# VHH binders against UPF0146 protein MJ0688, part 23

Target 1, 137 residues: UPF0146 protein MJ0688, of Methanocaldococcus jannaschii (q58101)
Amino acid sequence: MNVKIIVEFIKKFAEENNCKKIAEIGIGFKFDVARELSKYFDLIAIDINEKAIEKAKLLGLNAYKDDLFNPNISLYKNIDLIYSIRPPRDLQPYILDLSKKVNANLIIRPLLNEMPIKELKLKNYKGEVFYIKEKQI
Short names: E, the ipSAE of ESMFold2; O, the ipSAE of OpenDDE; V2, 0.75 times the mean of E and O plus 0.25 times the DockQ between their complexes.

## First folded at step 23 (VHH; framework vhh_7ocj_1)

Design fa1 (from aa1 with T106D; at its last fold request DockQ between E and O 0.71; V2 from the best seeds 0.69)
Fold by ESMFold2, look of step 23:
Structure fa1 (fold): chain B 137 residues (1-137), chain A 120 residues (1-120)
Amino acid sequence: as target 1 above (137 residues)
Amino acid sequence: QVQLVESGGGLVQAGGSLRLSCAASGFTFSSYAMGWYRQAPGKQRELVAAIYSGGETRYADFVEGRFTISRGNAKNTVYLQMNSLSVEDTAVYYCATETYTEGYDDTYYWGQGTQVTVSS
């Protein structure tokens, strides 16, 4: 996994799609991507694990606890892009549903053995693989 | 010991077809996704197609309906049927899988690759 290439792809995608406010869903305890992207975008970090959110806040991230099986939609007001790196288990359909409800672009970066939802378009970028959806506008 | 061995590459004229095979051993083949990747000289490796344990597939945009990934779980083999080949498809093609190591980061395993060369 190359953090620099992942940041580069998300930043390039966000710029091409005029995104200003972005959300990382399922951040867990891996903060490197969000910390770099927060230098360029209004970023929120989301996880259900309160300890992960506590640590994210200590590192300077704007972070909130949320359960994607029953999301608090108001947290995502005006979010232009949702991205998720290796989302836990089968959360992908719920992340897609959220992206549709708030009309946000979506990037999911899974590993090979983590089946992506079929509605997303496969993109190769500098040796990494991403699955994307552009919002309907 | 995970082993992946590709075969079926070669020289073919544009518009032609090839079928690649990847023989797998050292893991429970039917439980894992398999992927075909390619790398042309001076370019980065890119995913061509993936097939999951349940048979679902994903393809890169450049495939444009020309290639089909399939698997024979009884033979521990994954295939890539390549039709309507063009010179842009010239590359070394690699078979890949990803497994877990006791809750640590996933490990990708790669074959040695098979050369596909498309002439005009």
Scores: ipSAE 0.636, ipTM 0.825, lowest interface PAE 1.2, mean pLDDT 90
Fold by OpenDDE, fold request of step 24:
Structure fa1 (fold): chain B 137 residues (1-137), chain A 120 residues (1-120)
Amino acid sequence: as target 1 above (137 residues)
Amino acid sequence: QVQLVESGGGLVQAGGSLRLSCAASGFTFSSYAMGWYRQAPGKQRELVAAIYSGGETRYADFVEGRFTISRGNAKNTVYLQMNSLSVEDTAVYYCATETYTEGYDDTYYWGQGTQVTVSS
């Protein structure tokens, strides 16, 4: 996984869409992207795994435990962009639903084996593949 | 070990057609998605088309219905039928797959590629 290119794409997208506050969904134990983006944006990291959240906090990230199957919408107040790296296929509909409820832009960097949902548009960027959906105006 | 071998590339005139093949071995073919990528001179690699275990497909915007990705039944082969080719489609085309490994990093396997050259 090319962290540099992923950060570059998300940062560029966020800037072009005047995003101020962003959220990573399902951060797991990979913190490099969030740590870099947090230098430029108000970033929150979300995961269902309590240990992942604890580790994120130790690394200086704003992180919260939440369940995508029953999300606490108040956690995502003023979020302009939701992004998720390597989410399982079965979670993508819930991430999409969350982005709609919050009215946020959406970026997913999927695994090749995880078929992206049809609502997302394919974007090739410097050898990496992203799928995006813009928020409603 | 995973092995991918592309074939079917060559020189073709604009408006012509080519059919690329990728012979796969060393993994459970039906369990993994397969993708065709391309890299033109001086440009970055880009996804052309992907086919998933259920048969669903996704295409890059530039395909615009000209290309079709498919699987061969019981032959561990993925195809890319390319019609209405243009000069902009000139590139080395690669077959790729990702097998699940432990950890958080993705692991892609690539073939050696096959050259596609479209002349005006």
Scores: ipSAE 0.759, ipTM 0.876, lowest interface PAE 0.6, mean pLDDT 93
ESMFold2 (binder alone), look of step 23: mean pLDDT 82; pTM 0.826
OpenDDE, look of step 23: ipSAE 0.515; ipTM 0.791
ESMFold2, fold request of step 24: ipSAE 0.610, 0.590, 0.560; ipTM 0.820, 0.812, 0.798
ESMFold2 (binder alone), fold request of step 24: mean pLDDT 81, 81, 81; pTM 0.819, 0.821, 0.823
OpenDDE, fold request of step 24: ipSAE 0.171, 0.030; ipTM 0.597, 0.476

Design fa2 (from aa1 with A33S Y104W; at its last look DockQ between E and O 0.73; V2 from the best seeds 0.00; counts 0 for: pae E 3.4 > 2, framework grips)
Fold by ESMFold2, look of step 23:
Structure fa2 (fold): chain B 137 residues (1-137), chain A 120 residues (1-120)
Amino acid sequence: as target 1 above (137 residues)
Amino acid sequence: QVQLVESGGGLVQAGGSLRLSCAASGFTFSSYSMGWYRQAPGKQRELVAAIYSGGETRYADFVEGRFTISRGNAKNTVYLQMNSLSVEDTAVYYCATETYTEGWDTTYYWGQGTQVTVSS
């Protein structure tokens, strides 16, 4: 996994789609992508794990606890882009549904060894693979 | 250790077909998703097709229905049937899988690659 290439792709996609406010869903304890992207965007970090959220806040990220099986939709009002890196397989449909409900663009970078939702479009970028949904305007 | 060995590459005229095979060993093949990637000179490696352990498949947009990925779990082999080849398909083709390493970091296991050359 190349963190620099992942940041580059998300940044380029966000700029091409005029995104200002973005959300990382399922951040866990890997903050490198979010910390880089927060330099360019109004970013929130989301996870169900309170310790992950506490650590994210200590590192300067704007972070919130949320359960994607029962999401607090108001957290995502005005979010232009949702992205998730290696989300649990069972969460992908819920992430997609959330992106539709708030009319946000979506980027998922799964492991090759995890099944992506078929509804998403596969994009190759500099050796990394992303799955994308653009919002309707 | 994980070993992936590609075969079936070669020289073919535009419009022709090739069938690639990837023999896998050193892991429980039926439990892993597999991918075919390609890399042309001066370009980045890109995913061509993936087949998941449950049999579902995904294809890059440039495939446009021309290629079919499949797997034979009894033979620990993944295949790529390539039809209607064009010069743009010239590349080294690799089979691969991606798995977790330390924490949430990931890595790929790659074969040695097999050259596909499409002549106009």
Scores: ipSAE 0.311, ipTM 0.671, lowest interface PAE 3.4, mean pLDDT 88
Fold by OpenDDE, look of step 23:
Structure fa2 (fold): chain B 137 residues (1-137), chain A 120 residues (1-120)
Amino acid sequence: as target 1 above (137 residues)
Amino acid sequence: QVQLVESGGGLVQAGGSLRLSCAASGFTFSSYSMGWYRQAPGKQRELVAAIYSGGETRYADFVEGRFTISRGNAKNTVYLQMNSLSVEDTAVYYCATETYTEGWDTTYYWGQGTQVTVSS
């Protein structure tokens, strides 16, 4: 996984879609992408793991605990883009649902070449593979 | 050790067909997704098609129904049937897989590639 390319793609995508506030879903204990993107965007990091959120906060990230199965929609107010890096396959439908509820663009970088949900479009970028869904106008 | 060996490339006229093969070994073939990538001179590597452990497939937009990825269970082989080839399909084609290495870290494994040249 090339963090640099992932950051570059998400940044480029966000800029092209005039995104101001973005959210990483399922940040876990990998903070490099969020830390870099937070330099350019109002970024919130979300995870159900309290320890992950605590660590994210210690690193200076704006982070919140939330459950994708019962998301607190208020946390995602004005979010223009949701992205998730290597989310478990079974969580992708919930990430998609969240993106619809908040009317946000969606980027998923699949885990281990796992098939993303069919609603997402394959996007090649500098050797990395992403799957995207643009929000409705 | 993971090993991927591509074959089936060659020179073909526009409108023609090729069938690429990738023999895989050194990992639990059925547990991992396989992908065909290509790289043309001066262009970035790009995913052409992927087949996942469940047998589901995804294709790049430029495929437009022309290519079919499949896997043979008995021989640990993944195939790419390419029909209606055009000059724009000229590239080195690679098969690849991504596997866990440590924790959440992963490694891509690539074959040597096979040259596909489509003439006008």
Scores: ipSAE 0.404, ipTM 0.738, lowest interface PAE 1.3, mean pLDDT 92
ESMFold2 (binder alone), look of step 23: mean pLDDT 82; pTM 0.833

Design fa3 (from aa1 with T107E; at its last look DockQ between E and O 0.21; V2 from the best seeds 0.00; counts 0 for: pae O 3.7 > 2, placed apart)
Fold by OpenDDE, look of step 23:
Structure fa3 (fold): chain B 137 residues (1-137), chain A 120 residues (1-120)
Amino acid sequence: as target 1 above (137 residues)
Amino acid sequence: QVQLVESGGGLVQAGGSLRLSCAASGFTFSSYAMGWYRQAPGKQRELVAAIYSGGETRYADFVEGRFTISRGNAKNTVYLQMNSLSVEDTAVYYCATETYTEGYDTEYYWGQGTQVTVSS
């Protein structure tokens, strides 16, 4: 996984879609992408793991605990883009559902070169694979 | 045991066409999607096209309308019609299936691959 390329793609996508506020879902304990993107966008990091959120905050990230299975929609107010890096396959539909509820663009960087879930589009970018969905106008 | 059998690969001149076929068997679970991947020497494996159980399709950006994925009469068969081939399409092409047992739990299975070579 090339963090530089991932950041480049997400940044480019966000800019092309006039995104101002973005959210990473399931940040876990990998903060490199969020830290870089936070330089350009109003970024919030979300995870169910409280320790991950605490660590994110220590690194200067705006982070919140939330349950993807029962999301607090108020946390995602004015979010233009939701992205998730290598989420488990079984969580991807829930991430998609969240993006719909929030009416946000969606980027998923899959764990492997797997097929996108039904409603997502495949995008190849400099050797990295992404699933994308644009929000409805 | 799940088995994917590929055919249709070979040598073709630029601008030519090939039709890849894949037959899957041994399923003890439901098929969510079938698709084609490719891997060129020195490059990472990449998805080319996918077709889902409902018939919806997805294509990589480099396909640009040149390829068409479709299902056969049998549920576990998939084809890739490749037109307007270029040298950059040279790769080993792999058939794959994504299956699920319940909910969104999925597993992947791969074929042995078939060589596609496009000459200038």
Scores: ipSAE 0.027, ipTM 0.411, lowest interface PAE 3.7, mean pLDDT 89
Fold by ESMFold2, look of step 23:
Structure fa3 (fold): chain B 137 residues (1-137), chain A 120 residues (1-120)
Amino acid sequence: as target 1 above (137 residues)
Amino acid sequence: QVQLVESGGGLVQAGGSLRLSCAASGFTFSSYAMGWYRQAPGKQRELVAAIYSGGETRYADFVEGRFTISRGNAKNTVYLQMNSLSVEDTAVYYCATETYTEGYDTEYYWGQGTQVTVSS
């Protein structure tokens, strides 16, 4: 995975869609993308794993534990963009549902071996592949 | 050890068709998604099409109905039927998969590529 290219794509997409507040869903223990993006956006990091959240906070991220199967919608108030890098395959429908409930743009960067939800559009960017949904205007 | 071998590339006139094949070995082929990527000289590699273990497919926007990815699990082979080719399709085409390595990182496994050249 090329972290610099992923950051670049998300930043470009967010700027083109006037996003100010963004959320990373399923951050796990990979903080590089969120740490770079937090320099430009009001970012929250989300995961169910408390150890991941504790580490994210130690690294200076605004992080919260949340279960995407039963999400706390209030955490996502005014979020303009939700992005998720290599989410577990079973979480994609729930991430999509959340993005619709809060009317946020969505970016997912799955593995090739992880089938994206049909609704998302495939975008190539400098050797990386993303799947996107723009919010309803 | 994963091995991917592409074939079927060549020179074709614009508007023509070409069928690529990728023979796979060293992994449980039927359990993995496969992708066709391409790379033109001086450009970065880009995904053309992906096919998943259940047969579902995804295509890059630039394909626009011209290409069809398919797989023969009994032959451990993935195919790319390319129709209505244009000069912009000139590239080396690669068969690939991406999966987890040890830990949480990922790795691509690539074939050696097959050249497709579309003349005007």
Scores: ipSAE 0.479, ipTM 0.768, lowest interface PAE 2.0, mean pLDDT 89
ESMFold2 (binder alone), look of step 23: mean pLDDT 82; pTM 0.824

Design fa4 (from aa1 with A33S D105E T106D; at its last look DockQ between E and O 0.74; V2 from the best seeds 0.00; counts 0 for: pae E 3.1 > 2, framework grips)
Fold by OpenDDE, look of step 23:
Order: C-alpha cells, then structure tokens, then sequence
Structure fa4 (fold): chain B 137 residues (1-137), chain A 120 residues (1-120)
C-alpha cells in the first residue's frame, strides 16, 4: 500500500467533487494519510479507540472519539467526504450508512482479502485499488 | 512458498474470447481473495476482477460484463473468462493475492503473467 498514492487519489477525488471538509473513519494508529490531507482539507479523524484519538491530537490532527454503531451525527456536520483505510469488513456497512446519513462521498481503500460491500464501485488509480460511492445530489 | 502460475493467454481477434487460468499453491487458497490484474505497455497496473474468500466478485468498470472471474472447486485455480475482447484489452495479465502484514504494509504475490494480444 502506497501512502503517497492514497493521498493523491483522495485529494484528487475530493477536489473533483468540491469537498471542503473530510473525515477519516477508523484512523487507528496510522496517521500519515490524515496528516498529509489535513494540509489541503478541513479534516477530522474518527476512531472508537480513545488512545488513538489522543495520539492523533498530539500530532496536531482534529480528532474525535465516536462509535460507528451509534454515531454522533453532529460530529460530521458539513462533511463532504468520508474515507477509510483498510477498515474491518464488519464496519463497512456502518461506514456506508454513515456516509448516507451525512450525505457524503465515500472512499474505502480495502484489504484485498476482505470482501467489500456491494454498493461500492471499484476504482483503479496508479496501481492502487479503491472502492467509492458518490453522494446523492 | 506462494506460487502463482498463469496460463491461457495468446493472440485473438477482436470480438473473440480467452479463458485465463491461475494455478495457486503455497497458501490456504480458500482463505484469500484472488485478483486478476493487467498491465499494458506504458500503462499502470490495474485490477480487472477480484473474487473474495466468500465468493463475492468485483470488476473494473471497463469490464462491462464481458469478463467473469471464478474459482475452481477441486483445484486451487482461479479463472478469468474473457469475452468480447477488444484491442484495448491487450496486456500482460497477472493473477495475484494480497496478504495483510501490518498497517500500510501489504504483501502482494504475483504470477509471471500471461500475454493477451487482441488484434483488430
């Protein structure tokens, strides 16, 4: 997985869709993508793990604890794009549901070994594989 | 050791069909997703089709229903049935599997590839 290419794709996608505020769901303890994207977009990082959020904040990221099973929709106000990198398969439906609730575009960079949800479209970009869903107008 | 061996490529006229095969060994085949990739000269690698451990399939937009990825039941083999081929489908086709290591680090296993050439 190429962080540079992932950042490039998300940035390009966000720009093409006029996204201003974006959210990474399930940032965990990998911050490189969010740190880079935060230079260009109003970015919030979300995770259920409080330690991950604390670490994200220490790195200068705007981060919030939230539970995808019962999301605080107010945290996602004006979010234009939700992206998630290698989320657990069982979380993908909830990420999709969240994207629908907030009417946001969705990008998932999945692990190939995990079956993506059928609502997402396969997108190739510079050797990396993404699954996307555009928000409804 | 993981080993992937592609076969079935060749020269075919536009509108024709090919069936690619990938013989896999050295890992628990049924536990991993398999993908067919292709790379044309001067272009970047792209995923053509994937079949996941649960049997679900995904296809690139350019496939448009022309290709079908499937698994063999008796053999550790993944297939790519390619119909209605066009010149734009000319490329080296690879089968691959991906394993998770940690974080952003992925490990891809690739075959040697099989050449598919579609003539006008």
Amino acid sequence: as target 1 above (137 residues)
Amino acid sequence: QVQLVESGGGLVQAGGSLRLSCAASGFTFSSYSMGWYRQAPGKQRELVAAIYSGGETRYADFVEGRFTISRGNAKNTVYLQMNSLSVEDTAVYYCATETYTEGYEDTYYWGQGTQVTVSS
Scores: ipSAE 0.288, ipTM 0.678, lowest interface PAE 1.6, mean pLDDT 90
Fold by ESMFold2, look of step 23:
Structure fa4 (fold): chain B 137 residues (1-137), chain A 120 residues (1-120)
Amino acid sequence: as target 1 above (137 residues)
Amino acid sequence: QVQLVESGGGLVQAGGSLRLSCAASGFTFSSYSMGWYRQAPGKQRELVAAIYSGGETRYADFVEGRFTISRGNAKNTVYLQMNSLSVEDTAVYYCATETYTEGYEDTYYWGQGTQVTVSS
């Protein structure tokens, strides 16, 4: 996983789509992308694992526990972009549904063997592969 | 030990066709998604097509309906049928799979590649 290229792509996408408030879904214990992006955007980090959230807060991230199978929609008020790096496959439909409910752009960087939702567009960027959905205007 | 071996590359005239094959071993092939990537000189690798264990496929925009990925699970082989080739398709083509272990980085397994050269 190339953290620099992932940050670069998400930042470029967010700027091109005039995104100011963004959310990482399923951050787990891999904070490097979010820490870098938080320098440029109003970022929240989301995970179901309380220990991951505690660690994220210690590192200075604005982090919240949430269960994407039954999300607290108010956490995502005015979110312009949701991104998720290697989400568990069974979460992808719920992440997509959340992005529709709050009308946010979506970026997923999945594992190759994870089946992306059909309405996401494949984008090659500097050796990485991303799956994108732009919000409805 | 995971092994991927590509074949079927070569020299072909523009407008022509080639069929690439990738023989896989060392894992439960039918359970894994497979991808074809390509790398032209001076460029980074890019995904051309992917086929998932359930048979669904995805293609990069530049394919423009010209290529078809398929798999023969009984033969542990993934294929790329390439039609209407142009000079822009000249590259080394690789097959790949990616695995994940919770708490660890993903691992890509790559073949050695097969050269496709399209003359005009």
Scores: ipSAE 0.344, ipTM 0.691, lowest interface PAE 3.1, mean pLDDT 88
ESMFold2 (binder alone), look of step 23: mean pLDDT 81; pTM 0.822

Design fa5 (from aa1 with A33S T106I; at its last look DockQ between E and O 0.17; V2 from the best seeds 0.00; counts 0 for: pae E 4.8 > 2, framework grips, placed apart)
Fold by ESMFold2, look of step 23:
Structure fa5 (fold): chain B 137 residues (1-137), chain A 120 residues (1-120)
Amino acid sequence: as target 1 above (137 residues)
Amino acid sequence: QVQLVESGGGLVQAGGSLRLSCAASGFTFSSYSMGWYRQAPGKQRELVAAIYSGGETRYADFVEGRFTISRGNAKNTVYLQMNSLSVEDTAVYYCATETYTEGYDITYYWGQGTQVTVSS
């Protein structure tokens, strides 16, 4: 994965869609994208793993534990964009449902060999592939 | 030792059709997703179509129903049927797969490419 190109795409998408507050779901222990994006946006990082959240906080990220199978919707109040990089396949439907409940834009970057939900639109960007949904206007 | 070899490119008039093939070896073909990418001069390489190990397919928006990706697992081959070609489809077409390496880095395996040229 090219972290620079991923940051560039998310930043450009967020700017084009007037996003100010964004959320990374399923951050795990891979913080590079969120750390770069937090320079430009009000970013929260979300994971079920408590140790991942404590590490994210140590690195200066605003991070919260949440279980996407039963999400705390109040955490996502006024979120403009949800993005997830290589989420567990089982989480994709729940991430989509959350994005609809809070009316947020959505970006998922799966591996090529993982089947994304068909509702998302494929976008090519500088050799990377993203799957997106824009919020209802 | 992964090897991907494309064939079937050539010169075709606008509105015409071509069928690309990609012969694969050096891995368990039926277990991996395969993709067709293209790259025109001065442009970034972009995904055209993907076919997953379970047989489902995805297409870039610019395909607009004109192309069909398929696979013949007994022949270790992935295909791209291209119909209603236009000059904007002129590019080198590559087949590819991606896998994790040790440490969870992504490795792409690419063929040599086959040239598709669409004249007006």
Scores: ipSAE 0.148, ipTM 0.548, lowest interface PAE 4.8, mean pLDDT 86
Fold by OpenDDE, look of step 23:
Structure fa5 (fold): chain B 137 residues (1-137), chain A 120 residues (1-120)
Amino acid sequence: as target 1 above (137 residues)
Amino acid sequence: QVQLVESGGGLVQAGGSLRLSCAASGFTFSSYSMGWYRQAPGKQRELVAAIYSGGETRYADFVEGRFTISRGNAKNTVYLQMNSLSVEDTAVYYCATETYTEGYDITYYWGQGTQVTVSS
């Protein structure tokens, strides 16, 4: 996984879609992408793991604990883009559902080159694979 | 047991066409998504095209309208019509199905693959 390329793609996508506030879902203990993107966007990091959130905060990230299976929609106010890096395949439908509820663009960088879920489009960018969905206007 | 058997690969000149077939058995064909993947030497496996149970399709950006994935009506077969082939399309092409267990648990099944070689 090339963090530089991932950041480049997400940044480019966000800019092209006039995104100002973005959210990473399931940040876990990988903070490099969020740290870089937070330089350009109002970024919030979300995870169910409280220790991950605490660590994110220590690194200067705006981070919140939330359950993807029962999301607090108020946390995602004015979010233009939701992205998730290497989420488990079985969680992708829930991430998609969240993006719909929030009415946000969606980027998923999959763990494997698995088949994208039905509503996502496949994008290849400099050797990295992404699944995307643009929000409805 | 799930079985996927690819055919139709071979040697073709640049600009030529091939039609790959994948005969599927051992599962409810119409209920699950089917896809074509490819793997070139030294590269990772990548998705080429997918067709979902509802008939919706997805394509990799490198396809650029050159390939078409489709399902057979009478037989449990998925096809990949490949036109305007280039040397960069040289790879082993795999048929795959994405099945679901309870919830969103996913299991993949793969064929043995078929070699596609495009010469300049």
Scores: ipSAE 0.076, ipTM 0.496, lowest interface PAE 2.8, mean pLDDT 91
ESMFold2 (binder alone), look of step 23: mean pLDDT 82; pTM 0.829

Design ko1 (from aa1 with Y52S E98S Y100S Y104S Y108S; at its last look DockQ between E and O 0.69; V2 from the best seeds 0.00; counts 0 for: pae E 2.3 > 2, framework grips)
Fold by OpenDDE, look of step 23:
Structure ko1 (fold): chain B 137 residues (1-137), chain A 120 residues (1-120)
Amino acid sequence: as target 1 above (137 residues)
Amino acid sequence: QVQLVESGGGLVQAGGSLRLSCAASGFTFSSYAMGWYRQAPGKQRELVAAISSGGETRYADFVEGRFTISRGNAKNTVYLQMNSLSVEDTAVYYCATSTSTEGSDTTSYWGQGTQVTVSS
């Protein structure tokens, strides 16, 4: 995974869209992207795995346990951008739904050479592939 | 072993058409998404079009309805129909797939590429 390019893309996108608070969905045990982005944005990390959340907190990240199937919308107050890195396809509809509920922009960095759900637009950036959906005006 | 073999590239005049083919083997073709990438000299690789195992398609913005990706699972082949070609479409076109699963190291497979040259 090209962490540098991913961070650069998300940062650039967030800046261009005047995002202040962002959320990573499904951070798991990969913290490099969130750690870097947290230098520039108010970032919260979300995962269903309590151990992942505990580890994220130990690394200084704001992290919360949440279930995408029944999300606590209050956790996502004022979130301008939701991003997720390599989320399982079966979870992507719920991520999309969450982004709609909170009216946030959405970025998915899928598993390499895989397609996300249909509502996302393909974006090429410095040799890497991203999928995005802009929030409603 | 996974093998991808592209064909169909060549020289064409602007406004012309080409149909690229990618013959795939060495994996369960019908289970994986396929993509066409391209790389022009001095430029970054970019995804042109992708098609899921279920037949859903995605296109880069520059495609603008000119290209169509499709797959023939019976022949383990993915196609890229390219119409209204322009000079900017000149590149080596690659067929690609990944057989990796979520949570594991990703392994991408690429063909040798096929040259597409569009003259003015």
Scores: ipSAE 0.702, ipTM 0.865, lowest interface PAE 0.7, mean pLDDT 93
Fold by ESMFold2, look of step 23:
Structure ko1 (fold): chain B 137 residues (1-137), chain A 120 residues (1-120)
Amino acid sequence: as target 1 above (137 residues)
Amino acid sequence: QVQLVESGGGLVQAGGSLRLSCAASGFTFSSYAMGWYRQAPGKQRELVAAISSGGETRYADFVEGRFTISRGNAKNTVYLQMNSLSVEDTAVYYCATSTSTEGSDTTSYWGQGTQVTVSS
């Protein structure tokens, strides 16, 4: 996984779509992307694992527990972009539904060769593969 | 040890066809998604096509219906049928898989690649 290329793609996408507030869903214990992006955006980090959230906060991230199978929609008010790196496949439809409910852009960077639901558009970028959906403007 | 071996590349005239094969060993092939990637001189590697363990497929936009990915689980082999080739398809083609779990998975396995050269 190339953190620098992932940050670069998300930052470029967010800037092209005038995103100011962004959310990483399913951050787990991999904080490098969010920490770098938080330098440029109002970022929140989301996971169901309390220990992951505690660690994220210790590292200076605005982090909240949420279960994407039954999300607290108010956490995502005014979010312009949701992104998720290697989300569990079963979670992906719920992430997509959330992005639609809050009218946010969506980026999923899946596991190698994993394909999310067909609504997302495949983008090759410098050896990484991303799947995107732009919000309704 | 996990091994992926590509074959079927070569020199072909524009408009022609090639069929690539990737023989896999060292893991439970039928349980994992497989992908074909390519890298042209001076360009970054890019996904061409992927196929899930259940047989669902996805293609990069540049494929434009010309290529078909398939898998033979009994033979531990993934294929790429390439039709209507153009010079822009010239590249080294690699097959790849990941055998780790989601989340902290950073492990991927790549073949050594097979050269496809399309002449005009």
Scores: ipSAE 0.395, ipTM 0.706, lowest interface PAE 2.3, mean pLDDT 89
ESMFold2 (binder alone), look of step 23: mean pLDDT 81; pTM 0.818

